# Ledger of designs, part 37: VH-VL binders against Prefoldin subunit 4 (PFD4)

Target 1, 129 residues: Prefoldin subunit 4 (PFD4), of Arabidopsis thaliana (Mouse-ear cress) (q9m4b5)
Amino acid sequence: MQQQGSKSGSEMEVTWEDQQNINIFSRLNNRVHDLDDDIKSAKEKCENLEDAGNELILADEEMVRFQIGEVFAHVPRDDVETKIEEMKEATCKSLEKLEQEKESIVTQMAALKKVLYAKFKDSINLEED
Short names: E, the ipSAE of ESMFold2; O, the ipSAE of OpenDDE; V2, 0.75 times the mean of E and O plus 0.25 times the DockQ between their complexes.

## First folded at step 20 (VH-VL; framework fv_ifinatamab)

Design z6 (from y5 with heavy chain D102E; at its last look DockQ between E and O 0.80; V2 from the best seeds 0.66)
Fold by OpenDDE, look of step 20:
Structure z6 (fold): chain C 129 residues (1-129), chain A 120 residues (1-120), chain B 106 residues (1-106)
Amino acid sequence: as target 1 above (129 residues)
Amino acid sequence: QVQLVQSGAEVKKPGSSVKVSCKASGGKFSWYVMHWVRQAPGQGLEWMGYIIPMWGRAKYNEKFKGRVTITADESTSTAYMELSSLRSEDTAVYYCARESGEAYGAFDYWGQGTLVTVSS
Amino acid sequence: EIVLTQSPATLSLSPGERATLSCRASSSVNYMHWYQQKPGQAPRPLIYDASNRATGIPARFSGSGSGTDFTLTISSLEPEDFAVYYCQQYSKWPPTFGQGTKVEIK
């Protein structure tokens, strides 16, 4: 956020409410960045689990090597498939929640932008470079 | 060093149930599949089932037709095998055995065994 | 399930003699394991993956084989080697054991 001091002599008085809105916007913006990282990570995990599941489906072996904790176990394919599906479901649900939260925050940010730009116009920049 | 210690011998009546415990020490209990194997007197080894403690998932030999229940308590590093509707033919030494993390499908550590005698 | 057939059922030998034990699978397996069981004791691992000695197992024990035919060999029997030996597979569901070969003193 860059405050460009407009040279026009009317010192726009920043109210307490204005400051609160700016602070809220800043917090929300930071949260969006955190969410972006979390979403990216969750997406990657979901994709990896999906790929792993697909690979198992294609495998002709009844028993597969699968990592449990820090140890590789020799596990029936069907048990591993079930586990991967459970993990995938949990991860994808988590991803959906993260995306919903982001959407909600973005909506709130947009509303705040409208209010802040209406008052401060070119004297405030809420856009990310 | 990994050690598996089982509960003591049991004498049971036909139709009753028995629950044998297997406490593991010297390793990460949750990471290893625990199997149960029994041996009737003078007979060979028979696989009963296993549990994956971290997953809470068990699988059984169909021969037992749902009479076997295998559970695990990660907090105490203990696996359990319960056999219901006991018959005289269930008289055997019951072993817990840990599946190796290196040799695929091998059992690298064994409990000392628990004798279960089913008699009228 | 895969049936493992061990032969002979009983092997009577003297100390110092060579013991050869067979394990035949009803279908091809990727890995075969061997266990030794002495009277009143739990089985202990002997050979992993057809040919790898478990920790602490003497060099006189060796394993070989692939597919459906596996062999455990004791090059020179020691008094402590008289026991029952089991082969085991877990390549296919469910895991199964052979019926065992008893090595007894002649």
Scores: ipSAE 0.723, ipTM 0.891, lowest interface PAE 0.7, mean pLDDT 94
Fold by ESMFold2, look of step 20:
Structure z6 (fold): chain C 129 residues (1-129), chain A 120 residues (1-120), chain B 106 residues (1-106)
Amino acid sequence: as target 1 above (129 residues)
Amino acid sequence: QVQLVQSGAEVKKPGSSVKVSCKASGGKFSWYVMHWVRQAPGQGLEWMGYIIPMWGRAKYNEKFKGRVTITADESTSTAYMELSSLRSEDTAVYYCARESGEAYGAFDYWGQGTLVTVSS
Amino acid sequence: EIVLTQSPATLSLSPGERATLSCRASSSVNYMHWYQQKPGQAPRPLIYDASNRATGIPARFSGSGSGTDFTLTISSLEPEDFAVYYCQQYSKWPPTFGQGTKVEIK
């Protein structure tokens, strides 16, 4: 029924399996966008914590006003330094997990893109994502 | 309205331990540093230490560092002070006091006090 | 650590008189606070940061001073003002209190 060469995409029927792969791709793409936002926020937090630590090293004052929740407390400098380092370590660990999850999802999306473009070529656009 | 309610009076023998509780209400417990201050009969106020509940971090007056432990339970909004190896000179009223978020270094709310009597 | 020395140790006055209480720090402090304590009661905040009245404190209570010398003034003593008064700092580690000034009825 086919001729040699590629078929017109307008003749092809989309199977249930094809629709599920498209739906999965869309969900994964949305998740990557959410992860990108989370990764950006984590990187900014890590940078802000690094800057705060550097500012603290330059200060000579024994006591520091430091925000705990939404309230400021009067805290010894050394305790604040310790806390900032703990927060940096926790943020870095969380960032590594987020980046690992993103790479896994991007790999899955690449595999789906390859399959869907092989079948549908010009009939779909997965690059808007 | 912020309120700090402490556990009741205790009579203890020398060498034993006491643990005083301080339950907070009317505020965000974990955001405020909680201090402990004691007062021997007829004497002035003596600072013992504090806890930062959100951090789970405590710091102590050097006079007591080997004998005092301050903890907090965020789920019940309660701070605790435990003093071990009790001596007769530890007879005092023990207060919890919340550090102000507005007036740096002040204690804006105080518990009613807990009398601990150490006698043989 | 910062030692806070209050004077006089005892101030004997009658209702209606002016009370002047002194607190001297062993080195300069940025924030001095004052508390009132009656027998059998917890300390009550009076003055924050040298001169700012705590919530609910009557205007007859005022504070002043800076550096190492601080003063609490009660402009006209009321019967409920006879108590012990403490100054307190936490500008520097650790927090410390003065030994107290007892204001008693003459």
Scores: ipSAE 0.493, ipTM 0.768, lowest interface PAE 1.9, mean pLDDT 89
ESMFold2 (binder alone), look of step 20: mean pLDDT 93; pTM 0.946

